# Designs tried in a protein design chat: VHH binders against Phototropic-responsive NPH3 family protein NPY3 (NPY3). Part 11

Target 1, 272 residues: Phototropic-responsive NPH3 family protein NPY3 (NPY3), of Arabidopsis thaliana (Mouse-ear cress) (q9fn09r205to476)
Amino acid sequence: DWWVEDLAELSIDLFKRVVSTIRRKGGVLPEVIGEALEVYAAKRIPGFMIQNDDNDDEEDVMEQRSLLETLVSMLPSEKQSVSCGFLIKLLKSSVSFECGEEERKELSRRIGEKLEEANVGDLLIRAPEGGETVYDIDIVETLIDEFVTQTEKRDELDCSDDINDSSKANVAKLIDGYLAEISRIETNLSTTKFITIAEKVSTFPRQSHDGVYRAIDMFLKQHPGITKSEKKSSSKLMDCRKLSPEACAHAVQNERLPLRVVVQILFFEQVR

## First folded at step 21 (VHH; from i1 with Y107F)

Design b25
Fold by ESMFold2, last read:
Structure b25 (fold): chain B 272 residues (1-272), chain A 120 residues (1-120)
Amino acid sequence: as target 1 above (272 residues)
Amino acid sequence: AVQLQASGGGFVQPGGSLRLSCAASGFDFDNYDMGWFRQAPGKEREFVSSISSSGWSTYYADSVKGRFTISRDNSKNTVYLQMNSLRAEDTATYYCAAQFGYEPSEFQYWGQGTQVTVSS
């Protein structure tokens, strides 16, 4: 409700008391509780909405850690209560402020339940200064692994196969887009890291492999010094038979692709 | 069929603002980089701005940097150009364009354009 902005003025202790009372009385949707938490986090956690890992005060860090742990403990369990983007920001903050393992695991589990709702931009998280890469790729790998683990469990139970295929398709599209973007902007992205991430979702259904092709092409464009073996390994990530006519038209003229791949595309276009 | 429908042009005073929209259909918008180009009468069409398929990476011609902002909404298959601090030299027909690839020469699909006129 409109109380959301006013609640963000409260100390964390009072905020928790008020929100707990509201939840106990009922009549408030979990989404409203989620909004209250998100507004509070945005106001009270430095750098929450715009990542900034420079914190000069140890006492302030400990206060922020406690605040963050309290907010995580208050998350409603309903999927729809909070956005995937908010959960990802909480996870990033939880690592920065050294929150307990339990909080991190719960956040990762929640993110895994709804990773398909993330945007590419949500996954483009700056690494701490002094790191080898500008962007934190390891945190993205962790989130994908959690999603894969959860979908494997659902597949084993044979529940909601059509819904699981849709979720996998959405995540494949997300990760293909992430790989294209991270290839464009991260100069220190290794071939091994690119392939490792792509392979995590390689078996997921896709309407086409156009997104995979675009990710490979951007990687090749931005990494012209990679070996012939690396080019071959990267190019094997896509199934040329699943490229749209538009993607095939582009690829046949593409000097960055290995000759074998261009020949395969021409062959399949002829017989298709 | 592929369509790029640009709108939002018009007449504006120097220093004013306009917001252009370009609605796309007939192709997989989420896998295309989008761009804005402009052409004044008697001049060559020139690059104004582009945006990656995810919306994260944006690029601007030096002449518009700091004054124009490109954005996109993939749920609406639409790309936008917010034009602030407009000048007389910004007068042109503005075209949106789409490319599957990444080279400036690879813009494949083009809209019909929308006229922007900046004059006192």
Scores: ipSAE 0.802, ipTM 0.925, lowest interface PAE 0.7, mean pLDDT 88
Fold by ESMFold2, look of step 22:
Structure b25 (fold): chain B 272 residues (1-272), chain A 120 residues (1-120)
Amino acid sequence: as target 1 above (272 residues)
Amino acid sequence: AVQLQASGGGFVQPGGSLRLSCAASGFDFDNYDMGWFRQAPGKEREFVSSISSSGWSTYYADSVKGRFTISRDNSKNTVYLQMNSLRAEDTATYYCAAQFGYEPSEFQYWGQGTQVTVSS
């Protein structure tokens, strides 16, 4: 029988030895290895389920860093072996314990493979010390870039077209929601950063642009000092023709929007 | 058609707990902020709690802070209100509501409500 919970009682050195032996023998599915890693991480990494930026012990940080780096090195390469949620928790911990660049890059690559499985809250990752923002926005850009890069490679091979379109749609929805939420809670979010992130997914399929509109509106609401040029640039992120009737009705009364945008919405409503 | 179906109310003694649920249909739930309101007989309807469309940002009336917890599950199109340490003053009909925009006056869809009675 497989004793995943029993393996979590072992020291990291013994755990690694047992798992590597199991992998060498070759009789265990990658998903079971992934489960063993997840159970081990949940038991052995303090605060694994909740990112904790307030760690009191420097020795504890170094020990947890080493443990975390070991677990990342043990991740099976098979996509189905680990969940996106687990990978994101590892990434959050890697920021807290200041893991090396190699481990963070590998986690980012793996998360990019499965980004459509993430929730907005997963992307709200605390920034490292010394940053201008409370939340790490650059790490989210990296995750999106990994997703885009990998979907472009699949498109070139013409081997995942239906899956790619569904994944892109889910990621677009995810990122629209992320932009709305980060705009609400991050007072130091620049217009340049908002637009840069939105543009990465701007051509992705969407049922409507209501999510893009809500992200823009929240950004404008929370950044009332934004220039007219910045309002214009932000408003170009949405296609007014793709707004639902509910979104159109809201937008035409929205004093935060440029007049030009309101006029466009009214024109397209007439044609509809 | 738009439907907000609140459930989970009932009779409970002071200090007890209830969990309200509100199942939503007929609109794009993921693009709406959700809220809970309550109205006791002879009183005005009052805000209880709200939650952003992603579930990350939550807001509470002062009278319920620390006792109530709002949450949502977008895969189930459902918003919840966990009510702990209930008091007689919490007796009311509880309504869930949805808004597309962000202003308090913009709650546009309303459920029929569920009765919560806190009494000996």
Scores: ipSAE 0.792, ipTM 0.916, lowest interface PAE 0.7, mean pLDDT 88
Fold by OpenDDE, last read:
Structure b25 (fold): chain B 272 residues (1-272), chain A 120 residues (1-120)
Amino acid sequence: as target 1 above (272 residues)
Amino acid sequence: AVQLQASGGGFVQPGGSLRLSCAASGFDFDNYDMGWFRQAPGKEREFVSSISSSGWSTYYADSVKGRFTISRDNSKNTVYLQMNSLRAEDTATYYCAAQFGYEPSEFQYWGQGTQVTVSS
């Protein structure tokens, strides 16, 4: 709608008042409100579309924090009112600007409802500067938890098991990909955190465990100093029986894997 | 059967641009890193660029940094190499490759080469 662009020119206070008035009058779809918020955010929040750490002024950060919190508070309650991509951008900015916990929780809840729509890049959320990790890994754990919670709620409402399984499969693939990528780029990823995240989706349906294997391999490659016990624990995330022939071929030659795992793979290949 | 079909090569003047494409089939594209290599006559094959399965991480040879850009579209099972500011020394046969692992030396699948010739 043409008026959405015009609204983006308003101060946040005026914007809020106008949107509130529109809502009170009725006749505007929640999706349109969501669009207005997205356009406003894109225009008014620096680095919203492209994460750039260019604003180091504390005062500016506080202003942006307040703006973002206001936008989050304005989100329509309807699930389809906003896109997963917009929510992810809001979450990324919320973490960057150190927004309140309640806002981040709300965003996480909403994203959790749509987690199957996210890509790996969406989950690579930068942590505030000065932390132990470059990326906020805990927030991903939160998103998965929210997804699980929402799926359980849907099951209680007699939703089709098939739909939930498909969603779980997609999320499993997503998380496998995320774990592979984060293992590659986050040197401070702990074994405990890796396993914790992986375990959250370990029971999800998958076509194969190739993605999990890849994640494990990436992790092991980047963590050559982990203990034998940790190596064993991480490798247990993978069901050797559910590997593709190609993955099996790779795994049997993988010196990073525990010998027991390699032997198991060889055994299962012979039984096929 | 695994197939990697590269296209987009050709003749270009120095300073020109080309965009290579590689269409992949026969394997789970989403779980593989993709890469580009090149081989000039009388020279060994050399690494040009690679991209992680998610598309988040990209790597470039020093000789092409700032000029070449690798990207991928998993929905199309395709990897791209945008080559700008081409030089005579970029003349080579370019190969698309796929790997399940992490290291550039472990590419498992190789496609047919596409010729890139940079000449005045």
Scores: ipSAE 0.865, ipTM 0.938, lowest interface PAE 0.5, mean pLDDT 92
Fold by ESMFold2, look of step 21:
Structure b25 (fold): chain B 272 residues (1-272), chain A 120 residues (1-120)
Amino acid sequence: as target 1 above (272 residues)
Amino acid sequence: AVQLQASGGGFVQPGGSLRLSCAASGFDFDNYDMGWFRQAPGKEREFVSSISSSGWSTYYADSVKGRFTISRDNSKNTVYLQMNSLRAEDTATYYCAAQFGYEPSEFQYWGQGTQVTVSS
């Protein structure tokens, strides 16, 4: 790994040539190649570690676009070569620098393979300037769709359900947490978008629906003007029978919930 | 049984630093917002800092903003408070707390606290 830091000083053309030669000769783990790419990106792409505003220099944007596209082209195919966090940073940068659709789709596919490894903060991606929302919710929807598509293929091939269920459970927890956080910080989150995202993972295994409840409650807290119909639709996302005793105790005192939901929780507590 | 074990307190001179830790057990830590509160003798307990369950949203009392940093590690069920540039006024017992809901009044699990003394 000592050579990894030294390679980050090279021009992109020379870096690509050196890395390509190393890969051709073999004997270096894909994880080391991934590290070299990550170190290079962190050093040479301004704002890579944090999502940045658009550059005010059009030529700088075009140079960064080319650099990003080259780095994406160099990603080893092995899943273990790069982290989900690194892939998400590449995706954020690719949107900012308007990289080609092919690069974005490949990044989304690879993130989908590893989505259970992401944190909520990884999914809080700033939207392009001039958009309706501060955070890009559509990009997260795309990542979830990639994960769902890949798990459906795995199910059709009769792969191990235990591994698939563990991955789905982790993603459900991730997305429940994402919905709670995005509801807290995004004032322009629509009821339709909230429900659409929640429904993509609604059938995934969960030990409880406490996370779903917390996401719904935060959404209701931050959107007090929504209609009774919208509250009803949002509340259907959770299965009241799967709430923990702690969540039930909170929910029955929660004035944001529709009365019908509170009554159902009380009913199920009686039979529990 | 719910446990919130705060540690890392001690004696420190003004301008010094301490890092508090609070290890949580007995509840689903990942579904709880966490907070730090403090209470000096003869004073009411006061809010210091809080952090959302994901770790993304952080909040600070004006008196500590810029000097204290809250963080959490959900893999270790632990919340932290990095306290820098400590002042005599920071002397207190520091308590970690957990809430399932989102209202300030809903912090319902409390630790035993750890003493921080800033003097000399």
Scores: ipSAE 0.802, ipTM 0.918, lowest interface PAE 0.7, mean pLDDT 88

Design b25
Fold by ESMFold2, fold request of step 23:
Structure b25 (fold): chain B 272 residues (1-272), chain A 120 residues (1-120)
Amino acid sequence: as target 1 above (272 residues)
Amino acid sequence: AVQLQASGGGFVQPGGSLRLSCAASGFDFDNYDMGWFRQAPGKEREFVSSISSSGWSTYYADSVKGRFTISRDNSKNTVYLQMNSLRAEDTATYYCAAQFGYEPSEFQYWGQGTQVTVSS
């Protein structure tokens, strides 16, 4: 689309006017409008493709904040118009440029409705400087809560419950992977935060609990100073009966697990 | 059955580039960390690079840092090794490997390898 690249040369005010006119005329799919926004953001927002939070110019921050808020306001409402990856890049930029609460809420809502499309790396969002953690865990909790809220609304409408279960399964897999990775790289991840996130998706369908086990094991490995009570609480997140033979073989030799869990795995493996 | 099929090897001049691929099947790829190892004739197998199951965390032997890049595509059950600025000492059979656990000694599935030869 020739007009998409040409529009990225315009000032934000002209870009907004042209895009609004194109939308009013109709005949252009929302996906094409989304593409125009993506191209514009990639060209005009410094560091958009790669999260960069080092900015010492307050005027530049304010100008980029205004530009970013304008782009968020132009997002087509249609779910398919923009990718989850683009929305997450917008969210990361909104943190860096300290955009308003309303823009962040809208981005979180939009990401939540497409959360199954995300990958783990998308959820590894740098926290604001001065926080206790390198990665922003609270923002991920918000995204999960948005997904859960929207999924509960769809369940109440009795529409396509099988499709909802597929989406829940994909998100469970995503969050299990996220917990494993954040446990590996975030030294200040608390047991409370780990469990809180895991519990949000604990009832979601899973083919196996191998991902849950790997997340627990990484957490235990990287946090050896947690209490016995904390180890017990973390280990209860998985259903030992749902571990694959490969996971069981690993777990029964795993000295990080509470003994009761290892015994339980051995018992179920012999019965199976 | 578990299979790790490495490909993309070949002959290249010093300074050249190659991209290795390793297609995986028979296990839940998304729950495994992946690695590349190499072995030259008469030498021990050595670690080259590894990547976490999510793709986020990557690790490199000092001899390849800045020249090699590991990546994975979980939708294709494939791990890649982009090798740039190749040197004669990079000549080896390159193996991909998978581990369910996290310890370096726990790599449990191994491919047959692909030959990389760097010579003029």
Scores: ipSAE 0.783, ipTM 0.908, lowest interface PAE 0.7, mean pLDDT 89
Fold by OpenDDE, last read:
Formats: structure tokens, C-alpha cells, sequence
Structure b25 (fold): chain B 272 residues (1-272), chain A 120 residues (1-120)
């Protein structure tokens, strides 16, 4: 809509007033409001569309924080009013600008409702500078928790077990991919954090455990100094019986895996 | 059967551009890192570029860094290599490869080569 672009030229205060007036008058779909917010964010938030490492002055950060918090407060309540991608961008920016906990929680809740629509890149959220990790791993844990909570609520309301299983399977795949990637690029990922995140989706349905195996292997590769106990604990995240032949072939030659796991894989291959 | 079908090769002048594509089938594409290798006549096959299964992490040989860009579309089971500012030394047969693991030297699946010739 032509007016959406025009609204993006307004100050945040005026924008808020105009949008509020539009909502009050009625006749505009929540999706259009969502679009207006997205266009506004893209225009007014630096690096919103393409994340850059530009260090803004503190004053600029505060202004951006306020802007972002305002936009979050303006989000329509309807689930389909905004895209998962837009929400993820808001969340990434909210973390970067250190927005309030309430705003981050709200965004996490909304993303949790649509987590199956996210990709691995969406979950690679940069942490503020000065932290122990380059990426905010805790926020991903929060997103998974929200997903689980929302799924449980839906199960109580709708008897559609099949839809939830499909969603869980997709999220499991997503998180497996995330764990593999974050293990690759985040050197400070702790064993405890890796396991904690993996355990949140360990019971989810999967076509295979190849994804989780890849995640485990990547983690082990990047953590050669972990204890035998930690290796064992990490390896327990996968069911050796649910590996593809290709994954099995890889795993039996993998010196990073505990011997017990390798033996188990060999055993199951013989029984097939 | 695993198939990697590369295309997009051809003749180009120095400074020109080509885009290679590799269509994959017969395996779970989403769980594999993808890569490009090249082999010039009388030379050994060399690593050009690779991309993680998620598409987030990319790697390049020093010789192509800043000129080549690897990307993938998991919805299409395809990996791409955008080659800009091509040089005579880029002349080679280019191969697409897939890897389940994460060791750069152990790609498991190899496609047929596509010829790239950079000449004035």
C-alpha cells in the first residue's frame, strides 16, 4: 500500500499516533499494520535488513532502543499479522540494542509460535559485545521453551496431534542444524549449554538422527579437550538405531565418538 | 543414486563472470556441506569453496577470495558458485562435491566436471 511508505517518513511518535488512529477507525487489516511496521523498521533502524557490526554511539543506541520498543508495543495481537522473519529481525535488534526484558520476551513468545518457519541463520543472534560468546545462545533456549509452551497450549485446545508432530519434527531439524552451526562458529560453546539445548528437542519426532549426530560430531570436533564423561553425555543425545546408512558409515570411523557408541552402531548395522 | 550435476561453465574473457550451478539428488541435501573444486590440466585438484549445510558458513581458497561467492538453495537442492573477475589461472574443470562430515579434505560425493576457460 502506497501509504505505508509515506508513514515510514514520520517520526516514531507521529507514526505511533497515526497507526493508533488507523486502528481505532477500523477497516485496515492487521497484516497491513504489520507491513507498515516492517517498512518503518527497515527504514529507521540501522542494519535492520542487513546486520552490520557498526558501533553506534551510546546516544544513538538509546534512541534505537526506544524506537524498537515502541515498534514492539505496536505489534498487532493476531498471529498472522507479522512474518516470522520480521519478528526475528526485531529480536536480533532488540538483543543488539539491549531492549527491555519484556520486549524480548514478547518477541520470543511470538517467534515461538512460528519457530518451525525459522531457518538456522535466523537463530544465529549476535550477543552484545563484551560477553562470553559472540552469539546469544540463551535466547535460542528461550525460543525453544516458548515453542514447547505454545505447542502444549495448542494440544489442549486442538486434538490435532499430527500437526504438532510435524511442527516438532521441523523444529528438531532446525535446532539440530543450529547446534551444528553454532558448534562450528562459537568456540566458547559449553558442553552444558550444548546438551541443554539439544535435550529440549531430544524427544521430538525425527526422520533420522543424522542431524543430531552431525551436531554432536561438530561439537566434539571443536572440543577435543572435553572429558570422557562429557563425550558420553553428548553422544547420548542420539539414537544410534535411527542413523542412516551414510551416517553410520561415517560414525563407525569417527575417532571422536566413544568406543561404546561405535560398537553400538556396528551392532545395529549387523541386525539390519 | 547420488547425483551432482554441474552446469554454467564456458568460455569467458579475462575480467568476465560466470555462474556455476550444481543440482543435487539422491541424498539428504540439507545435511551436507557443499563444495567446489577445480582441476587444471597437469595440476592436482584443488579446493575452491565450500558452504555449510545451513548456508551460514562459507570458505574460500585464498586465490579466489573476494572474487568468488558460494551460495546454496536448499529448497532447490542446488549450490552455486558466482565467479567474478575471472583470470586465466581460473581455467579449469570445476567439480561440485558434497560432504556429510566436516573435514574439508573428505568430500564424499563428486559430480561431473564443468569446463571453465578464461582466455582473451
Amino acid sequence: as target 1 above (272 residues)
Amino acid sequence: AVQLQASGGGFVQPGGSLRLSCAASGFDFDNYDMGWFRQAPGKEREFVSSISSSGWSTYYADSVKGRFTISRDNSKNTVYLQMNSLRAEDTATYYCAAQFGYEPSEFQYWGQGTQVTVSS
Scores: ipSAE 0.865, ipTM 0.938, lowest interface PAE 0.5, mean pLDDT 92

